# Designs tried in a protein design chat: VH-VL binders against Mitochondrial distribution and morphology protein 38 (MDM38). Part 28

Target 1, 223 residues: Mitochondrial distribution and morphology protein 38 (MDM38), of Saccharomyces cerevisiae (q08179r182to404)
Amino acid sequence: KLIEIRKKTSEFLHETLEESNLITYNTIENAEKKQKFLNFFRKLYSAKEGKIMTFQHDEISAIAQMFKNDSVLDNLSRPQLAAMSKFMSLRPFGNDNMLRYQIRSKLKDIMNDDKTIDYEGVESLSQEELYQACVSRGMKAYGVSKEDLVDNLKVWLELRLRQKIPSVLMVLSSTFTFGGLPKENYSKAFSPLAEKKETKSKYDDLLDLYYDGILQVLSSIPD
Key: E = the ipSAE of ESMFold2; O = the ipSAE of OpenDDE; V2 = 0.75 times the mean of E and O plus 0.25 times the DockQ between their complexes.

## First folded at step 13 (VH-VL; framework fv_necitumumab)

Design Y3 (from X4 with heavy chain F104Y; at its last look DockQ between E and O 0.03; V2 from the best seeds 0.00; counts 0 for: pae E 19.3 > 2, placed apart)
Fold by OpenDDE, look of step 13:
Structure Y3 (fold): chain C 223 residues (1-223), chain A 122 residues (1-122), chain B 107 residues (1-107)
Amino acid sequence: as target 1 above (223 residues)
Amino acid sequence: QVQLQESGPGLVKPSQTLSLTCTVSGGSISSGDYYWSWIRQPPGKGLEWIGYIYHRGSTDYNPSLKSRVTMSVDTSKNQFSLKVNSVTAADTAVYYCARDRITYSGYAFDYWGQGTLVTVSS
Amino acid sequence: EIVMTQSPATLSLSPGERATLSCRASQSVSYYLNWYQQKPGQAPRLLIYEASKRATGIPARFSGSGSGTDFTLTISSLEPEDFAVYYCQQRSSWPLTFGGGTKAEIK
């Protein structure tokens, strides 16, 4: 039941994100950044048109860093906010501002928690703590091994703290990564250039999966 | 149609500051799609990009000139300006203001002023 | 900075002839290359942007091609008004840089 709810919520978010303005284009003042931003989305558009386009992790990270939590949240619709709240295991109630406040508060908590976890080490967490940490971040946690939870959280910390990907995008990406969206909706056109490392570790696979999710979130931003 | 016009002194003494203003007509400077740029051309030579200013005041300058260049924008007058400090004979050039278009459709200097010759001489 | 090299420096041709101008970048600029025309005493005018896209009002006789490091501007049949200096410009990276120009002159 929970998996189904997450899947439905993920699908809903995917559909509705395409209709939302997640970023004010005019907030980018630097010409080089603006051009990079436009180039990225031009490439995404080409991919949507059926051209096989490859995206590098650094390219995705660079664009993701141009987004701000507050800006994204301010541009989400009520249904999107509600869906996001549910995905974060929040109880959506009140008006849009209240929902935004709740999500923002939760994101802040997660951000602080990330720093603490990173400092103490993911391995220091109990199974219950790992479970809660993953759930709060929108990850699939039920029925997942402790080892997998650790790996997932490590990938999260890498992306959030090292690559400085906004937490709002990370949570949204988790909806694509763990929401069980049929692979078919992943336009085969988005081939993340997984560095063909001959021996991809499970960690690398998870990292790739998250980048794919981030790419999907970014692709849902209307032109 | 967007038009750009340079204005300023045609003669500057060595070690002084070159000051130019570009007036934009037929369009607003206050657009997120455009970067207002200065480009110069020494007599008989090629083009050198000096820098740009965004309508909100953000700037980027050519590293070769960064230490001597300052740009400003006045959105109320629909103008932007260039200052070059400590000029030498090497700064003698025709100075162009131009609109740098950065949009989904493409990237280019699509509108130029006619240029103004600035001579550095004692 | 990316260095742009244009060749030849001077191109002497007659009206009606085909002109081929080359521009080379010191590193890949993808397709982020523009061509400008400058007539004597005038400001540069945009001809081609993003290697192959004609600017508004530019005649069909002008065409651009290339990607990466090697680019070409072609004028299929030179008109008298086409005798000018042509500059390529990269905008893949800052600072923005121009080539040294190719002067198309009448033979």
Scores: ipSAE 0.836, ipTM 0.964, lowest interface PAE 0.5, mean pLDDT 90
Fold by ESMFold2, look of step 13:
Structure Y3 (fold): chain C 223 residues (1-223), chain A 122 residues (1-122), chain B 107 residues (1-107)
Amino acid sequence: as target 1 above (223 residues)
Amino acid sequence: QVQLQESGPGLVKPSQTLSLTCTVSGGSISSGDYYWSWIRQPPGKGLEWIGYIYHRGSTDYNPSLKSRVTMSVDTSKNQFSLKVNSVTAADTAVYYCARDRITYSGYAFDYWGQGTLVTVSS
Amino acid sequence: EIVMTQSPATLSLSPGERATLSCRASQSVSYYLNWYQQKPGQAPRLLIYEASKRATGIPARFSGSGSGTDFTLTISSLEPEDFAVYYCQQRSSWPLTFGGGTKAEIK
């Protein structure tokens, strides 16, 4: 049903992302940011069997913040836009222009809802409200405990509202966390603060997972 | 200021191919924010959308014309082009090229060329 | 294909009067409705997008309203340069379609 649609669209997006330029080096406005971009991607592209590369959450966030929602959407093909729409539980309709509008509109609705939920507190939501909030954001929600739904939504709010990760990248990252990371994954995200803890919380593990999803999106960028 | 200018033959014989080129100046055709469109207007009549091309080459055409229309883009010359095959008198019109904004700021034809009259006559 | 119907075909008004131009879609186009102005011998010019938003550089006397199937362009006080043909255009479904136009004439 919904799970099957999301698996199929995630697989399609994973297979085709490298065919699209989600960002190009020359569109970055700041020379300092350009250098961070180059250093990051040299490190990322050097990862291979026998050479695991690790990235701090703040490194990943800095690169992700260079992306623009409209630019990413404009570089996606119609089949990719349709797959993204279906993943987000939208009914794809019309040409590229209409699909981009539908996605933008949904992302804006989610952002407004994010601000409200953050202000009122995630714990104020009922189990059904938590389920709907997670589903609308492309997160695993079927058969998930209330405690896990709370943690999922808190990670989303952290990345979107505090870390300012662009909404389109968040959705693309969700396809990797929903559909699973590749078996041959040579890049890993970590938080220095969480690594100092004796025992990492479920929230900390989930935050690492979502950053790993962002790394997968970034790894798919051709050069 | 972005400027669009149509160019091509003003007279085309029936059954031949109509070919037009739009040159963009004051801005780049290589942008994810825009489609590049052709619209036509028969003398004394309304406007008909023909189709668009994206700078990476993808297109979509009005179904009424799709079998006869081809568009292309040359990013190195900052130009895009229209071909209409097998023209008849019904294809006589002023042809406009236009920039189609497709960003969150709104979807609209925000800049138009001056138009070029193409007459189909033997 | 969505058919756009404009009325009246012609408005005969004097400078200083209020003009009201109507546009109706054969099915809902939500807010995805644009208005263009075309003077004789010139290309169309964008006036209004998303039903009610004025394009850059368009005077405040131009305003748009409506959603769904029924839309209105209002010119609060006509200036001599406003006598032109006005087209509505939907962006909800492909192919993109224009209305037949409303001609604003001086009389």
Scores: ipSAE 0.000, ipTM 0.421, lowest interface PAE 19.3, mean pLDDT 84
ESMFold2 (binder alone), look of step 13: mean pLDDT 94; pTM 0.956

Design Y4 (from X4 with heavy chain T103V; at its last look DockQ between E and O 0.77; V2 from the best seeds 0.76)
Fold by ESMFold2, look of step 13:
Structure Y4 (fold): chain C 223 residues (1-223), chain A 122 residues (1-122), chain B 107 residues (1-107)
Amino acid sequence: as target 1 above (223 residues)
Amino acid sequence: QVQLQESGPGLVKPSQTLSLTCTVSGGSISSGDYYWSWIRQPPGKGLEWIGYIYHRGSTDYNPSLKSRVTMSVDTSKNQFSLKVNSVTAADTAVYYCARDRIVFSGYAFDYWGQGTLVTVSS
Amino acid sequence: EIVMTQSPATLSLSPGERATLSCRASQSVSYYLNWYQQKPGQAPRLLIYEASKRATGIPARFSGSGSGTDFTLTISSLEPEDFAVYYCQQRSSWPLTFGGGTKAEIK
């Protein structure tokens, strides 16, 4: 039942990303960051015009770090806030500000749990704890091996804690990894270090997938 | 037509504070596209970027000057200002204000004031 | 800090001649390089941005090329009004820095 709800809410969020402004960015006050932001979106605009463009993970992370959870939430419509709440297993009620508060509170709880898991190590989780940690973060957990759940959670921790990707973007990106990426994806993430390996690990593949999801979320920003 | 005009004392004594104001006319200082900058040129020498202020007050300064420089903005007067503390003869220069336009189509100082010479001398 | 080095310091030419001005960066600035012209007693004016794009109102005889660390400004046929000082300026990283200038003067 949970899977059904997440599929429906993911599909809604994906459709509204393409046809409405899902994320509005704050006016960037630092000139150097403004220039880097514009460089990124000029490249993304070229990709949308049908040119295949690749983006390094560090490049994507730097742009994602410019966003704040509250700013993103302020620019989501009520149907989008409700869909996001349902995806996160929250019961949406009240006005837009109440929905934003509920989402912020849940994200804060996840962040505190992320710090605890990172300190103790992902390998220290029991199978039930690992399953619940992945499910609560919007990951597919049913029918997934323990090793894959560990890799999924490690990717989440890398992006959230070390790369400092905002939690709202992480959850929105989870809808893409859970519900599948668009059929035509002209923007590709890559890591130079992973490309040097003789055989890419499942972790490296998952990391690429999540960065592709982040690119999809960022692509909804007006050019 | 946007115009920038520097104003302030042309002579400042050593150890005092150099204070300049740039008045913007023909356009608003309040825009996300623009970073309001100061650039100086010692006589017969090249150009040195001092820093900028954004219309909401955020600044960034050249590290070589950061300890002595402050900038401010007054959007109601369409003006931004530069202060350089503890000046010496090395601060003698023509001071330009300039508009740094940072937009999707390109990045450049597109409008400059005519410049004002500030001489630091006893 | 990225150091911008321009050569030659002075370029002595006659009207109608082709001018080639060089600008070298101490590390890569990609294509984030601008050229400015400064006539005596005047503020600089923008000529070229992004290494090769002419600013609005700049005559076609001005062209820029290069990327990374090596850049050139070319004036295909010098006009009398082109005798001035030319500055390159990088904006790949802060602080923004200018080259020392190339003075184009009449032989």
Scores: ipSAE 0.682, ipTM 0.908, lowest interface PAE 0.9, mean pLDDT 86
Fold by OpenDDE, look of step 13:
Structure Y4 (fold): chain C 223 residues (1-223), chain A 122 residues (1-122), chain B 107 residues (1-107)
Amino acid sequence: as target 1 above (223 residues)
Amino acid sequence: QVQLQESGPGLVKPSQTLSLTCTVSGGSISSGDYYWSWIRQPPGKGLEWIGYIYHRGSTDYNPSLKSRVTMSVDTSKNQFSLKVNSVTAADTAVYYCARDRIVFSGYAFDYWGQGTLVTVSS
Amino acid sequence: EIVMTQSPATLSLSPGERATLSCRASQSVSYYLNWYQQKPGQAPRLLIYEASKRATGIPARFSGSGSGTDFTLTISSLEPEDFAVYYCQQRSSWPLTFGGGTKAEIK
């Protein structure tokens, strides 16, 4: 039941995120960044049209960094806010501003927690702490081994702290990564050029999966 | 139709500041799709991009000129300006203002002023 | 900066002939290449953008091709008004740079 709810929530978010992304584009003032942004989305559009397009991790990160938590949240509809709240294990109640406030507060908490975890080391966390950390970030945590939780959280920290991907996008990406959403036809069109390192570690696979999720989130942005 | 027109002195003494203004008509400078640019062409030579200004005041300049170039925008007058400090004979050129269009459908300088010749001479 | 090299420097042709102009980039610019026409005493005019897209009002006799580092502007049949200087311009990276130009002149 929870998996189904998450899947439906993820699908809903995917469908509705198209409305919120116009705000980020309008905030870009630098011409080079604007072109990079447009080029990225042109490539996404081509992929949606059935062309096989490859996206590099650095390319995805660069575009993701152009998004701001507040801007994204301010442009989410009530259903989207509610869905996001549910995914973050928040109880959606009140008006839109209240929902935004709750989500924003939770994101801030997560951001602070990320810094602490990164400093102390993911391995220092108990299983319960790992579980809660993953759940709060929208990751699948139930039935997942401690080792996998550690790896997932490490990938999260890499993307959030090293690659500086906005937390709002990370949470949304988790919905695609862990929500069991059928890899719709987009998966064939978006081949993350994971450097075919002959020996991909489990960590690398998770990293790829997250980037795919981020790409999916970004692809939901309206043309 | 969008029109651009350069204005300013045609003669500048060495070491002085070259100042030009571009007036835009038939459209607003206050659009997110356009970057208002200056391009120069020395007599008998090719084109050199100088820089751009965004309607919100963001700028980027050619590294070759960055230390001497300043651009400004006045949205109320629908104008943007170029200043080049410490000019030399090498700064003698026809100066063009142009609209740089950056949209999903393509990127180009789609509208140009007629250009104004600025001669640096003692 | 990306260096743009145009060839030939001068192209002498007669009306009705086919003109082929080349532009080479020092590094890949993908398809982010524009062509401009400049007549004597006039500002440059946009002809082709993104290597192959004709600007509004540009006759069908003008066509652009190429990607990466090598680009071509073709005028299928030269008209008297086509004798001008043609510039390529890359916008893949900043600063924006132009080629040295090709002068199409009457033979």
Scores: ipSAE 0.837, ipTM 0.963, lowest interface PAE 0.5, mean pLDDT 90
ESMFold2 (binder alone), look of step 13: mean pLDDT 94; pTM 0.955

Design Y5 (from X4 with heavy chain D33E; at its last look DockQ between E and O 0.85; V2 from the best seeds 0.78)
Fold by ESMFold2, look of step 13:
Structure Y5 (fold): chain C 223 residues (1-223), chain A 122 residues (1-122), chain B 107 residues (1-107)
Amino acid sequence: as target 1 above (223 residues)
Amino acid sequence: QVQLQESGPGLVKPSQTLSLTCTVSGGSISSGEYYWSWIRQPPGKGLEWIGYIYHRGSTDYNPSLKSRVTMSVDTSKNQFSLKVNSVTAADTAVYYCARDRITFSGYAFDYWGQGTLVTVSS
Amino acid sequence: EIVMTQSPATLSLSPGERATLSCRASQSVSYYLNWYQQKPGQAPRLLIYEASKRATGIPARFSGSGSGTDFTLTISSLEPEDFAVYYCQQRSSWPLTFGGGTKAEIK
């Protein structure tokens, strides 16, 4: 079943991401961006050492935007690509280049679909369309109400289209958010705007959750 | 071991273009750790960062000079260059080239050329 | 642009005395502050980076402290070769900017 497949593939990806270099920071051509990248990871590694660190959503987005889908996919092994494919409900086949193409093609389709959904409105989707949209993006859909599926997809659209978080990082983040595994908590994402509200909405809580997932992906990158 | 040396004319007329070249020896200009900067100092005054070039050609310039400044790099000659257009007396300064080291261990201008005085005068 | 202000402009001291040089930023630069020493007719030389870390080959008499907007360079016991101009430089944001300098003069 899908839930069991996602648990197994998420566990494998979490165990093996530390062995992958998702980006080589020595290739960052802009000096200010390179310093921001290095500052972020120095702070993040301090948090791994048991220090409690907080990261603003904008800070996380700026770092995530430095990753490219193709570069991340090129740094994943064939077993990792197969696990990612299965997590995305794809049927993996062929060599690692074929797997990269399959994932890349799916991510392109998702991005085009994201733009269409955003234009038409998430609420215009049928329950089956919502289910398939969430499943294809690696979100939990089993046992989830239609209203919750709408909220999850709205957060995805915000992060993907407005914050421009690379889709490969979004899918990997979903393994931490929806993979059914306990989250290791040593750092927290936050939004200053959401903290000013009298009562945080479910949408704002979901944003924090997704940004925490992105932090978990980034924290898996070795020093 | 790494050495930087500025070269170019010491006297430039107003409205002309100032052109300088920095030659790097004892090390390679092609590295992801380094950004190659120009910094100037009017006689008896402080330091002003002009900008940098990365070995693959990416640049960023001080906004105060951006409209008049261009930089280039020639990795085959291990050199990078500065041009300042439409110079005035305010551009009279000692011009330094410097290596900006940006790594996990820290960020600083760790090697400087000896500097070359450029005077803008009729 | 972040403006860096150094004080005093000139510090007249004798060898063996303790020097304290101040650098103030117009907004927080965290700890991304460097100190450079410049002797007459020479290029600047890196002294301190990240507010408090000594560069390679810099004697222990040089120390830096501070974070945010207020920074200090201390020379615990001045040597004759320490009479020079000292510049602070921030690298929290671009453009990179230097302070106006503090000249340490022999009394």
Scores: ipSAE 0.675, ipTM 0.903, lowest interface PAE 0.9, mean pLDDT 87
Fold by OpenDDE, look of step 13:
Structure Y5 (fold): chain C 223 residues (1-223), chain A 122 residues (1-122), chain B 107 residues (1-107)
Amino acid sequence: as target 1 above (223 residues)
Amino acid sequence: QVQLQESGPGLVKPSQTLSLTCTVSGGSISSGEYYWSWIRQPPGKGLEWIGYIYHRGSTDYNPSLKSRVTMSVDTSKNQFSLKVNSVTAADTAVYYCARDRITFSGYAFDYWGQGTLVTVSS
Amino acid sequence: EIVMTQSPATLSLSPGERATLSCRASQSVSYYLNWYQQKPGQAPRLLIYEASKRATGIPARFSGSGSGTDFTLTISSLEPEDFAVYYCQQRSSWPLTFGGGTKAEIK
């Protein structure tokens, strides 16, 4: 039942994110950054049109860093906010501002928690703590091994703290990564240039999966 | 149609500050799609990009001139300005103001002023 | 900075002839290359942007091609008004840089 709910919620978010303006490119003042931003999205649109485009992790990170939690939240619709709240194991209630406030508060808590976890080490967490940490971040945690939870959280911390990807995008990415969306909806056009490292670790695979999720979120931004 | 017009002194003494203003008509400077740029051309030579200013005041300058160049914008007058400090004979050029368009449709200097000759001479 | 090199420096042709102008970048600029025309005593005018896209009002006889480091501006049949200096400009990286120009002159 929970898996089905997550899948449905993920699908809903995927469908509705395309209708939301997550960012206005006119907020970017630096010409070089603006051009990079536009180039990235031009490439995304080309991919949507069926062209095989490859995206590097650094390219995705650079664009993701241009987003702000508040700006993204301010542009989400009520259904999107509600869905996001549910995905984060929040109880959506009240008006849109209340929902935004709840999500924002939760994101702040997660951000603080990330710093603490990073400092103490992911391995220092109990199984229950790992479970809760993953659930709060929108990750699949039920039925997942402790080892996998650790790996997932490590990838999260890498992206959030080292790559400085906004937490709102990370949570949204988790909806694509763990929402059980059929791989078929991943337009084959987005070939993450996974460096064919011959021996990809499980960690590397998870990292790739998150970047794919981030790319999917970014691709849902309307023109 | 958007028009740009340079104005300022045509003669500047060495070590003084060159000051030019570009007046934009037929369109607003207060657009997120445009970067207001200065480009110069010494007599008989090629084009050199000096820098740009965004309507909110953000700037970027050519590293070769960065230490001597300052740009400003006045949205109320629909103008932007260039100052070049400590000028030498090497700064003698026709100075152009131009609109740099940065959109999904492309990136280019799509509108130019007619240019103004500034001569540095004692 | 990216150095743009144009060749030839001067191109002497007659009206009706085909003109081929070359622009080379010191490093890849992808397709972020523009061409400008400058007539004597006038400001540069945008001809081609993003290597191959004609600007508004530019005649069909002007065409651009190339990617990476090597670009070409072609004028299929020169008109008398086409005798001017042509500049390429890269937009891949800052600072923005121009080529040295090619002067198309009447033979």
Scores: ipSAE 0.829, ipTM 0.963, lowest interface PAE 0.5, mean pLDDT 90
ESMFold2 (binder alone), look of step 13: mean pLDDT 93; pTM 0.952

